VH-VL binders against Transcription elongation factor GreA (greA). Designs and how they scored, part 10

Target 1, 156 residues: Transcription elongation factor GreA (greA), of Dehalococcoides mccartyi (q3z8e7)
Amino acid sequence: MVEKIPMTASGYKKLEDELSTLKVKRIDVIEEMRLAAMDKDMRENAPYHAAKEQRGQIEGRIKEIEHELKYADVSEYTDTNTSKVNMGSTVKLRDPKNGECCTYTLVSPKEIEPLKGKISASSPIGKAVFNRNKGEQIEIEVPSGTLQYIIEDISF

## First folded at step 3 (VH-VL)

Design t16 (framework fv_libivirumab)
Fold by ESMFold2-Fast, scan of step 3:
Formats: structure tokens, C-alpha cells, sequence
Structure t16 (fold): chain C 156 residues (1-156), chain A 122 residues (1-122), chain B 112 residues (1-112)
């Protein structure tokens, strides 16, 4: 067994994207190697040898990334989907200028009760908090102007 | 998984013939050059012969030229070595070894069989 | 024929220590395409040979990074940075520049 490799969610995504790109390149290089092999003898086939070398490098990097992804520990970092405002989340907002707090829960359209703090993700408040982290400052545009809040707490 | 399995070895008298086979599986046999490599008891490795992926070219070490013939049957995924006029110095374990894809640069024997033993004695 | 000469013919190493094996060819293995046509193989006791290094310096699939190949022309070296018990066996260099392909005489690596 291997020890876990700590990384952010964005770092994991970058490795997934790189892996996807390299797998496409691998297909191209294998095809180039096949085509080159049809044209020349063993020693004079420089395109074949170049493609074979490139394939080796690509395979090595793919193995490296697959190992890193397999043993990745994204939970070591706070940048996770579970730490962000989502449907069903209850969010406590604080006005930094006057210290006033408001609590809102993001609910489905059939459960909306604004006077009870149950709002949709498409409302001005819901839109401003969705997918945000605890501690972030947000701005909410309403008919009376712009409101500023800090996300003080997120719970389910 | 890639596998190469040799067979056909045995004990024979000088001047007799043997035919070795190498059964391949786990890869597209027709895309690879295949080699025969031998090893006498307590001695080092000695290359014997190669056949190209399409069967168009064969090469041999000098001491077996005219006596040994390498061939392949891609419909059976099998390599052969026909050994005629056997000599005591042909006594060895015979391995088949996969060469490069389509056309090899010479070498790159990435997979080897377990070997089959040929003993030439009176 | 190209003659391949290895040195030493045998060496004994304490686990964790480095090992180095040399291979010399009777003529240059560096071709006009820039590649050195030299492979390294390991044969463990009772086993078939296995590919370690190809084209002078490239590690074969599955080979640990403690194995490295270097050199060009007529002088090549296989290095093991930290020898492990499973590295016991006979190491062979081989030239693939021209037929007949030829092996060195072999170097036996043993653990002290």
C-alpha cells in the first residue's frame, strides 16, 4: 500500500484533464508508429524510433498521473463540495457594518417560504451564496440597493 | 496478458532433426517480429534467428545458416524453428522472444517464453 | 560480428549499496539517427531473461527507477542505485545494431 497524496479539488481536476489529453495523444502516437513501420527498414526508420520514444514518455506520464489520482486525498483540503453552500444548506449571514445576522435555507421551488428564511437558489440571496465557502464575503443586489454579508456558517 | 510458450524440445542424436514451436497469446501476433535465443548449460545467451512481422525477412547466426529455418503461422499464432543436422553444440534451452512492433530496431525483447530444452548427444 | 565485452564478470553487493556494470562494443552502436542500439537484460536464477533498458538509456515498462543505463558509442554502463535481494541474477548487454545480434558474456550479481 501507498500513503495518501494530499491535494486540492482543483489539483485533482487538472490531473484528470492532463490524463485525458495524454490518452488522446497516445492513440495518435501509436498510429504514427504503426504507419512509420510500414515504410522503412529497422535501422533507417527514424520516424518510427521517434514515435516509439514519444510513446514511452507518454506512457510513463500516464502511469504517474493514474498513481497520483488513485492515492489522492482531497479531504486534506477545505476546497471540497461538501464545505460549500448547496441545495438543502442552511446559511448564516452577517452584515459586517452593523453585526446583524440572517439565516436562510436553500429549498426546492415547492417549499419556498421567504418569511421563514426558505428561499430558492435563483433568488437574489440564493444566487449570491450558492457554491460559496464559509468565511467568504458576498454582495446581494436587491431593489433597495446592494447588501454586503459574510457567510458565517453553513449547515445541513 | 502476453504469453509465449515454447515446446518441441527433447533428446536426439547428432544429425537428427527437431521442430520447436512457440505459441503466442495476449497480443496481435502478426504485428511483431519474433526471435529465437538459446542458452547452453552454464553458458550465456546466444541469439539464433529472427523473423519479421509479415514473414518477409529472416536472419540467422552463421553457425545455424542452412540447418535451421525460422517460420510463422499467423493463423495459429505460432512461431517455429525447424532444426536439421543437429550438432552437440546446439544443446541449449531455446527461448522465443518478442521483438518490436511491426519492424524492430534490432532488440527490445520485451517478453520471453519459459524455454524448451534441446539435448543433442550420442 | 560485433563483440560485446562486460566487466566485471561477477560482483557481490551488500543490500542497499550501489552496483555498476560496464559493457564495451567492438564498434560504435551509435547510429546516424542518434540512437545507441544497446539493451540490458536480467536473468534471475531459474527464470527467463527480462528486459531492463533499451536504446542505451530508456527503462522498460515496470522496471524500477533505481536501474539506469548510460553511455554512447562503444562504452555503456548499467547502474543500480540501491541493490535489493531480488536483483540477484546474471546481467547481459546486447547490441541490436546489426545481425547477428550479440550478447555480452554476462555479469553475475550476488548478495553478500
Amino acid sequence: as target 1 above (156 residues)
Amino acid sequence: QVQLVESGGGVVRPGRSLRLSCAASGFTFSNYAINWVRQAPGKGLEWVAIIWYDGSKTYYRDSVKGRFTISRDDSKNTLYLQMNSLRTEDTAVYYCARGGYMITYGGYFDYWGLGTTVTVSS
Amino acid sequence: DIVMTQSPLSLSVTPGEPASISCRSSQSLLYSNGYNYLDWYLQKPGHSPQLLIYLGSYRASGVPDRFSGSGSGTEYTLKISRVEAEDVGVYYCMQGLQTPYTFGQGTKLEIK
Scores: ipSAE 0.000, ipTM 0.470, lowest interface PAE 16.3, mean pLDDT 81

Design t17 (framework fv_libivirumab)
Fold by ESMFold2-Fast, scan of step 3:
Structure t17 (fold): chain C 156 residues (1-156), chain A 123 residues (1-123), chain B 112 residues (1-112)
Amino acid sequence: as target 1 above (156 residues)
Amino acid sequence: QVQLVESGGGVVRPGRSLRLSCAASGFTFSNYAINWVRQAPGKGLEWVAIIWYDGSKTYYRDSVKGRFTISRDDSKNTLYLQMNSLRTEDTAVYYCARAPTYLIDSSGYFDYWGLGTTVTVSS
Amino acid sequence: DIVMTQSPLSLSVTPGEPASISCRSSQSLLYSNGYNYLDWYLQKPGHSPQLLIYLGSYRASGVPDRFSGSGSGTEYTLKISRVEAEDVGVYYCMQGLQTPYTFGQGTKLEIK
């Protein structure tokens, strides 16, 4: 159901800022609805219906952000720990057998695109690299067995 | 551009051998697992074998185990399928197909396929 | 072995109509990592198969938005929002969870 949502300090701050902005906008829209409701012919009250729709959109976004902030785990995924793989980190992996490299970025669930290297912390690669240091050898478990890589670089 | 080109197919009698080749170009061959998939005339797709990107793992369909051997030569960017003790039911178009094992979870999806080479086993 | 079953085995559509193909697996393809190990392939007449959808719902490079994959566990669907003439061919689902990798029997899509 609900589990911790990894995010960077920057991501958390952006959500806080958006939430603050939306709460102010909500006050304004509620006032617009109140004023528009003074029109006795509600069928022809386009401003009221527009404000009501806007309020619905704002309330939906506020609930979404509040959920994300409530379940956020910022302490494990801060950009102050650049020596370890965190949310938002771009990890360069080197195959010790053939010397080839590939890069992956740990992203939020909505941004996942595996073939473009955007993966979740809960993916096999994400689990193997999360909280690991540059230079460590990792094993990635996949259905067919295990893959071995060395963390060559970590960046944000 | 990624290309896979199969060769080595032909017409043989039951019990004979053939060696198929798959020449790869346009990508770093050693980074990918490669599969053999076959298709009998008028039938569906049937997976045959896989070799991991580093050659450390090979897996086979049960009906070809002990008869077929998948191998690779990364210096030549070429995949092979040695087919021994061929049977009439091995008659098919054989495709090689690339799997991006190192990118994700599994070698179980095939992002590029060759054109196929035809193997006919008949007496 | 995991058995893959497709439905329907054939369908005919008028260009611009939607099409839907179902794929059922004999066991769950949802792995402990949260991914569904199911792919969709299209084989046009006289051509090699091509990847459309991988890991349940991700579109392969170059595949138009009109193709979408959905489902989880044992039941999956490939949808084409508006069929075009170039979409004619045989569609296959495949499980990539464990070897032997297995395909469905195929669904032939034809234009009316």
Scores: ipSAE 0.006, ipTM 0.562, lowest interface PAE 10.0, mean pLDDT 82

Design t18 (framework fv_libivirumab)
Fold by ESMFold2-Fast, scan of step 3:
Structure t18 (fold): chain C 156 residues (1-156), chain A 123 residues (1-123), chain B 112 residues (1-112)
Amino acid sequence: as target 1 above (156 residues)
Amino acid sequence: QVQLVESGGGVVRPGRSLRLSCAASGFTFSNYAINWVRQAPGKGLEWVAIIWYDGSKTYYRDSVKGRFTISRDDSKNTLYLQMNSLRTEDTAVYYCARAPRYYITSSGAFDIWGLGTTVTVSS
Amino acid sequence: DIVMTQSPLSLSVTPGEPASISCRSSQSLLYSNGYNYLDWYLQKPGHSPQLLIYLGSYRASGVPDRFSGSGSGTEYTLKISRVEAEDVGVYYCMQGLQTPYTFGQGTKLEIK
């Protein structure tokens, strides 16, 4: 039902910092409203109305940020996070039988060159490694049999 | 340079034996399945045999089964084809050709070929 | 065994004109993993074969973009958009789906 909001760790931190700043500003604006309300002539109280409008803006932004932080999905979208294979990832695979390693990079359709290790996410190897973690064992079926690999490293 | 070099060909009588070698250089030999492909004079290409990258599987053309044996020595980066009970029909240029194990297949995409060694079986 | 049939067996082209070679397999070369196990090779006179196209449509390293492979299942085509003198030789298709691996008869390309 509730969609997660993808964001980087730095993006999350910026929202936390903005929220903290707005909460401090909210205190000041509430106090300004209180002081302005002591004026007997509320019909013509421009400072009160200005502070009330500003408080409305601050409260709206606070609610927006709190919602974004509550439904944030930081684990899936981090700028330096290479824990899972994604588009643009370079994956180092190791054959447990002979210890040999090979590397593949998940690329866009125009850059696909399987013999150079540039593959699509929809290729047999790409499908087998996509969204997998370092240390997982994978199997790739080809006509001559099944290829066995361990994901040794993931980089970007 | 990435290279395959065949040797061991010659002229023999029917029923004799020859051992072909294919020396690999410039790449990690153990990452590749290697094939033998032959070509009779003036004829097309004919696949003979394959050995998998780890030596665990070998496959042969029916006409050479029981007579030919493909093998590899990864410590010497060398592929072999032991040819016994040779027939006049085995007369051909013999090429070794590599197939990438890790990408897509041990079956096809022969991206590097040797220059060939000639085997003539005559009576 | 899978039988590979090429057409034509020979063709002569004027430099700069296109050329097309067909390859038919006796059974589908489209495997369950989504790849078509069909290669194209060129053997220039006096030379070893060289890989042009693998898995139906991918060009091998160093192969000019005027060469392209297409098709799926049992029908494949190699196209040369603008033939050059250096393209003279015999073209072979090969299936790598199952052993024994089998080649087509070859198509000889000559310049007019």
Scores: ipSAE 0.262, ipTM 0.631, lowest interface PAE 4.7, mean pLDDT 84

Design t19 (framework fv_libivirumab)
Fold by ESMFold2-Fast, scan of step 3:
Structure t19 (fold): chain C 156 residues (1-156), chain A 122 residues (1-122), chain B 112 residues (1-112)
Amino acid sequence: as target 1 above (156 residues)
Amino acid sequence: QVQLVESGGGVVRPGRSLRLSCAASGFTFSNYAINWVRQAPGKGLEWVAIIWYDGSKTYYRDSVKGRFTISRDDSKNTLYLQMNSLRTEDTAVYYCARDRYLGLITGAFDIWGLGTTVTVSS
Amino acid sequence: DIVMTQSPLSLSVTPGEPASISCRSSQSLLYSNGYNYLDWYLQKPGHSPQLLIYLGSYRASGVPDRFSGSGSGTEYTLKISRVEAEDVGVYYCMQGLQTPYTFGQGTKLEIK
């Protein structure tokens, strides 16, 4: 209820745009229900029941988006020398065992592309790095065990 | 500015066809349902047809059902009314009117065109 | 179909005096969402209709506050508190509750 939902400004705007689209669609679906309900026997009215089901789906999605927007914690990093990982941060991780480096950017749900290093704050890597400082060692829990990395750089 | 402009009216004999156009400008055409409303000389307003914003639904008055077809081309911001098997009783000024939705649902016609005249006579 | 009946069919008013037009529907226009699906339009001579009032009582954008709508269910009223010369024309009510949308016969307002 009270937990904040991290997201970028662009992610917030995408949710606002989706909400606006759904509100317009809701008007049309409610109108469809009203027109279909002109038949006296609404229980046998297939168009009415189809529209009612569609309205339920639209209302459910509107509630989800309104919840996300209400509890959104919007972050816009513009400084490349920020001290903590947040939404929009690009994090360079180094594996101390083999010296390999991997780069990840924390993005909103609509922008997630794991193969391009764009991950959510709720992913295993995202959870491990969120609110951490440059130079910290982190542990990432995966099904096969625990991986260790060092936060080598934080940028935006 | 927000406006609708009808065209395509004329004088035709009974049994012939006409296609009316309604060109929209100044607003996002694809977000609105649009109506055709007609008015016979010296008579009152009479609703003809509606097409929903996405083109998925159309409704007609009974007397034109099967003869008239409402359609839209959102790429051209244009509404059409294809009128087949015209009758003398179809003689009227034809208006297109934007259906404004506010709150839950309204159905109010907040923007009207200037009208185009259709005369069906022998 | 829902039948809309207006009264009077015509009225003459001295400028500055009030005017009242009634509209009756053959069935209730009050929907389960609490709104009354009744609109009022004015058609000035030689012009297209223009929206005055929607959902029973809400004034359309740009409409002067001397125009007001009231009523619920099957009985509706359009009132003009102080008639002006520019108000001459034919007034129509329309139900938007169900298709076919239907208009009243019209009420012609003339200045004395």
Scores: ipSAE 0.000, ipTM 0.480, lowest interface PAE 17.8, mean pLDDT 81

Design t2 (framework fv_libivirumab)
Fold by ESMFold2-Fast, scan of step 3:
Structure t2 (fold): chain C 156 residues (1-156), chain A 120 residues (1-120), chain B 112 residues (1-112)
Amino acid sequence: as target 1 above (156 residues)
Amino acid sequence: QVQLVESGGGVVRPGRSLRLSCAASGFTFSNYAINWVRQAPGKGLEWVAIIWYDGSKTYYRDSVKGRFTISRDDSKNTLYLQMNSLRTEDTAVYYCARGRYTIFGAFDIWGLGTTVTVSS
Amino acid sequence: DIVMTQSPLSLSVTPGEPASISCRSSQSLLYSNGYNYLDWYLQKPGHSPQLLIYLGSYRASGVPDRFSGSGSGTEYTLKISRVEAEDVGVYYCMQGLQTPYTFGQGTKLEIK
């Protein structure tokens, strides 16, 4: 038994394309090895050794891709109204008092820039929106008080 | 571009009044809390007052409570500081500074400052 | 009121050398939401203050990677990995946890 590997339809096709390219490359590299072996002293046969290393890398990558494709779980949600805020989500918040919208993206720690709308799930805004649905009213707790916003949109 | 420009400073005697203005441009003024921060000659920064984005709340340094009033006119994108009963200790360069402490903080935009001198 | 104390109050550095400035608060600046409400500002000679670091450790937009902030609770540090001539000025920490917002005394950084 193996765990399914989540991926997008475009990711699946990219892997199929890469696999096809690698299988062609494998044929070429095997032929290069054969020709190099015929023409060179094996002690100093740099072309042969280079081709042999390339073959090893190609075989390894082919096996990885074949495994990923065999156990791929190709799925994408189709209804944004049933989606919840998660890592990588971009959320549009509307202040009901003044009608202005603010956009925030939940990013990894290395990408955080709150003043540019890139926030962590652990930030005050991130905590308030995480796992929330479109249309929900949220409250953000900060030292100066509590703010209220409506989640106007969620995108990925 | 985002900017704040102060005006209204001058030289006055103790007990007089001045009204400072801070003109905002390049952003939606009504979405931000704005602060006044001052700096006496050769001294450090001293926070003076804040007004909430919707004008519903104002907070002041104790030494200016009852004498200074912060206000805003969002139709003109302008912040004000009405300074009454001025004291020599109020002599400083006055900066306005934009903040979003209700969300994630920081004075990210500052004006160029306007000088207030209170002397006898 | 929360009292902010900086050390040193003056610092002379050879260009290319690191600089470190400490800031201590009279009470914890760690709020229940998990953030430290401590900012760092730089005032270059003849200029307005500019934001360098907010919420303890996050660099403001346009601030070079040479600047970093660290610390939590009552102890904070601003570090400049390689000081450049343009870094000369007075550095201030500020607490934004509660009004009145308070600044440290300022640390003057000069090139030797």
Scores: ipSAE 0.000, ipTM 0.565, lowest interface PAE 10.8, mean pLDDT 82

Design t20 (from lb6 with heavy chain H100Y P101R Y102G T103L I104L F105T; framework fv_libivirumab)
Fold by ESMFold2-Fast, scan of step 3:
Structure t20 (fold): chain C 156 residues (1-156), chain A 121 residues (1-121), chain B 112 residues (1-112)
Amino acid sequence: as target 1 above (156 residues)
Amino acid sequence: QVQLVESGGGVVRPGRSLRLSCAASGFTFSNYAINWVRQAPGKGLEWVAIIWYDGSKTYYRDSVKGRFTISRDDSKNTLYLQMNSLRTEDTAVYYCARDYRGLLTGAFDIWGLGTTVTVSS
Amino acid sequence: DIVMTQSPLSLSVTPGEPASISCRSSQSLLYSNGYNYLDWYLQKPGHSPQLLIYLGSYRASGVPDRFSGSGSGTEYTLKISRVEAEDVGVYYCMQGLQTPYTFGQGTKLEIK
């Protein structure tokens, strides 16, 4: 069985581009080594030794990239773990007394609009649900009293 | 379309009774606290009463306590204000107004067009 | 009961100029949850009141960004950066912290 290496589409393309560049550089370095080798005293041939070491580095990187591309699992990065409420989560709350539901999304300060269900983590509802799990019962403190809800669903 | 529509206003003599209705549409009525707010001719806004989203709590302005009763029928998406022992100072346009009192805010985000109550001899 | 006091009670503004309305509460409207339970409403002539600002500083849907609310505790301000003819009407602040909910006296905004 083969283990896959997760990466984004842009990461895959970056590796393809790097591989292409390295293959061209490899041709140039091989030619540099060939030209430098025309000098018979290899002990004093600094250009030859430099090119040889550079070729070793290029071949090593090419092998790494080819391995990564061969076993790549190309997908968009997504947080598929919706077990806990976090920033960006949409939370469905159920009132245990009447069974009615309401939804709220935890957003950044620039997007806050409480009447549209977009709230901050520091809001009364946000504080009550943040880092909580599906199925937990929570209490929300408002001026009219304390409200109880069950976290029925968490989505992103 | 989210809306509230008041009805039941009219002209009545002091000491009589009148029942106002507020029909809600376009939203889940049972999720919201609803208020009655009135405005006498040429005067400012005056809060009258609120009923909690589940009907468990009601609060009133002191001058109407014992005379007015706020209630709701969620099966009909309708709010009521039963007004007994009416006085000339109860003359006003009566608005119903929705808020999030039960969950998040006290903002009256949706208002009806109002229904006029005139108490005169 | 919480008493709400507005100033000025009337103002006349040239179109394009700014307007500012103050609202004072007899006790703090800042609740333990961090919200200021103060709303601003506009009633245009012959119309129902409409929500402009809620929880002190948040604009209601459809309200132009020339309207802004600020303040905390007992002192609140509604600002209109550039008054337009459509802004004519009576402005009310309201506290939603405790019953009875109370409105200010209203501020009448007139053009010119």
Scores: ipSAE 0.086, ipTM 0.598, lowest interface PAE 6.3, mean pLDDT 83

Design t21 (framework fv_libivirumab)
Fold by ESMFold2-Fast, scan of step 3:
Structure t21 (fold): chain C 156 residues (1-156), chain A 122 residues (1-122), chain B 112 residues (1-112)
Amino acid sequence: as target 1 above (156 residues)
Amino acid sequence: QVQLVESGGGVVRPGRSLRLSCAASGFTFSNYAINWVRQAPGKGLEWVAIIWYDGSKTYYRDSVKGRFTISRDDSKNTLYLQMNSLRTEDTAVYYCARDTRYFLWSGAFDIWGLGTTVTVSS
Amino acid sequence: DIVMTQSPLSLSVTPGEPASISCRSSQSLLYSNGYNYLDWYLQKPGHSPQLLIYLGSYRASGVPDRFSGSGSGTEYTLKISRVEAEDVGVYYCMQGLQTPYTFGQGTKLEIK
């Protein structure tokens, strides 16, 4: 059934941000399940059961938000928040030690191409910059250690 | 246009030294970690060494530790591999390979050179 | 060191038919950030290796969508949905999780 859901552009963006955050949290919960599953007795594994329950809740909320976004009827309200990194944002990062700059755009799953700077909110860089402000210092966790950058600019 | 070109290979006797170079063009060299990967005749790929984008960290395959030194000169857009105390087992084609962007570690080697051949024999 | 094992070591495929190559790691390549640090490379005869797939499942620029990567934990698969003559060469998996970076032994793909 097609039923349009009226909402502001701000409301639509809030749902996109929540969806992005939940997709990042889903990755963390999957890792928690993996670590907990190394316990020999899975039936009495409280951390595993807690993570599994949390995953179910996250998946349910993702489904709900995806439905709302699919049927959204967005008013032409131009209160786009460019002060914080959100889905669709292009972020310019600067290495404080090296002075080099590079740009990344947070994109939908179908457009992800990390080597071209198009990344998901669940990527190491996406996770570190999401919902942060211009001028903040961020840390990116990678296998070789922790990288530090300053958010130099945010654009849409 | 993005390119890596190796040079410096040759034929040497065991115990001698060679210095390989890898010239980069078409991209900001100082933004990337660069690897050396080798391939012995008829055999598979073998990772040799990496140097971090800012030169602060280097890592090596155990069999070359203490004998090989990876370095870079960003003013010349050039990577080096100083190979000392060469052994017959070091005979291979040596490739330099660009790692993904310095702040996005995916382990991917997206650009490779054409290779330079090192033969260690009597 | 992480050991990478490929199977089969060689396969012959009729053009248009699918091909599948397996790669097994001695330990999980899934990092705490959610990425699988496994790449696939193709080395065509007489050529340098070229990147096909990175971080488990993402295609490199210019790689046809008939190539796909999948897998989790210690088991990974490269699939070619319909093999073409230009796909001949040796395929390598590689783990980029920790140094020393290690490659599988290679799988040679030939056309029947």
Scores: ipSAE 0.018, ipTM 0.582, lowest interface PAE 8.0, mean pLDDT 82

Design t22 (framework fv_libivirumab)
Fold by ESMFold2-Fast, scan of step 3:
Structure t22 (fold): chain C 156 residues (1-156), chain A 123 residues (1-123), chain B 112 residues (1-112)
Amino acid sequence: as target 1 above (156 residues)
Amino acid sequence: QVQLVESGGGVVRPGRSLRLSCAASGFTFSNYAINWVRQAPGKGLEWVAIIWYDGSKTYYRDSVKGRFTISRDDSKNTLYLQMNSLRTEDTAVYYCARDRYTIFGVPYGMDVWGLGTTVTVSS
Amino acid sequence: DIVMTQSPLSLSVTPGEPASISCRSSQSLLYSNGYNYLDWYLQKPGHSPQLLIYLGSYRASGVPDRFSGSGSGTEYTLKISRVEAEDVGVYYCMQGLQTPYTFGQGTKLEIK
């Protein structure tokens, strides 16, 4: 059974902000763990174990917030914006690592022109952005790994 | 314009010391881990040392440990490499290279390199 | 220490033809965050090294799309779909998973 979680628009925004902060902190902690693990000196083991514990706590909170946001019922505040990517939507993606922006429009198969940013919903990018909200961080699976982008804008 | 500029290289005899500097401009220096990488004449690239963005962690290749010290002064946007007890095998062009945007935990390659400063250790 | 081995060590290519360089690591460079900590660098004659590919397959800013990186774990490949005169130089792979960071021996690319 899927239950909706009632909340205000401000409560939803607060959870989104907390989630964003925790995702940044998670990346920082993972990098801290990696550098600690590189040290051959046993003195680094305590920082490594502390960072590992912190990562566990962050991941638990992220999972909790994502669950709450997924099942949120924000019925007392109606957003008039186009908040979800659909066919015909133009999506502006930002790479958080280099700050570069890419614009793509989801089109029908006969209208696909990758060089002009017209892509299908079944492409790796299209699958990752379809039905997503503005401000979400998305992951695009490619054969050699995973690319991360933020949905900066959605327009029609 | 994002830049790193090395200085302090020269010709010295074995056993002497040199201090290299790397001046950063065009970006927030304190957000990045910075590397020293060297290249002996006609040879390949060899990593020397790294300092974390907040200066809390430093790592060295074994052959320079105890002789070289990497440090940073964020108020001056400058990286240093203090090189003591120099050996002929330390002869190389020394580059500083920007590594990570670790304040955000983003793992990046070394995307900005200086032009290098030449260190020659000879008798 | 992680040992990086490149193949071939030298390569001569006619302009417009493809080139491929392999890099092998003595242990996996895939970390728990899903990233492969392998970079590719190009050093043109008389120049500083420049980043081409980071984290296995991500192309650095300003790098032409004819350059691509692939692979995971212990085996990686850098491909140039059509070599241009500007591409001459020495190519290095590097692992950034643990210190000391280690480079391959380098692959010299020359034009025929």
Scores: ipSAE 0.000, ipTM 0.490, lowest interface PAE 14.4, mean pLDDT 80

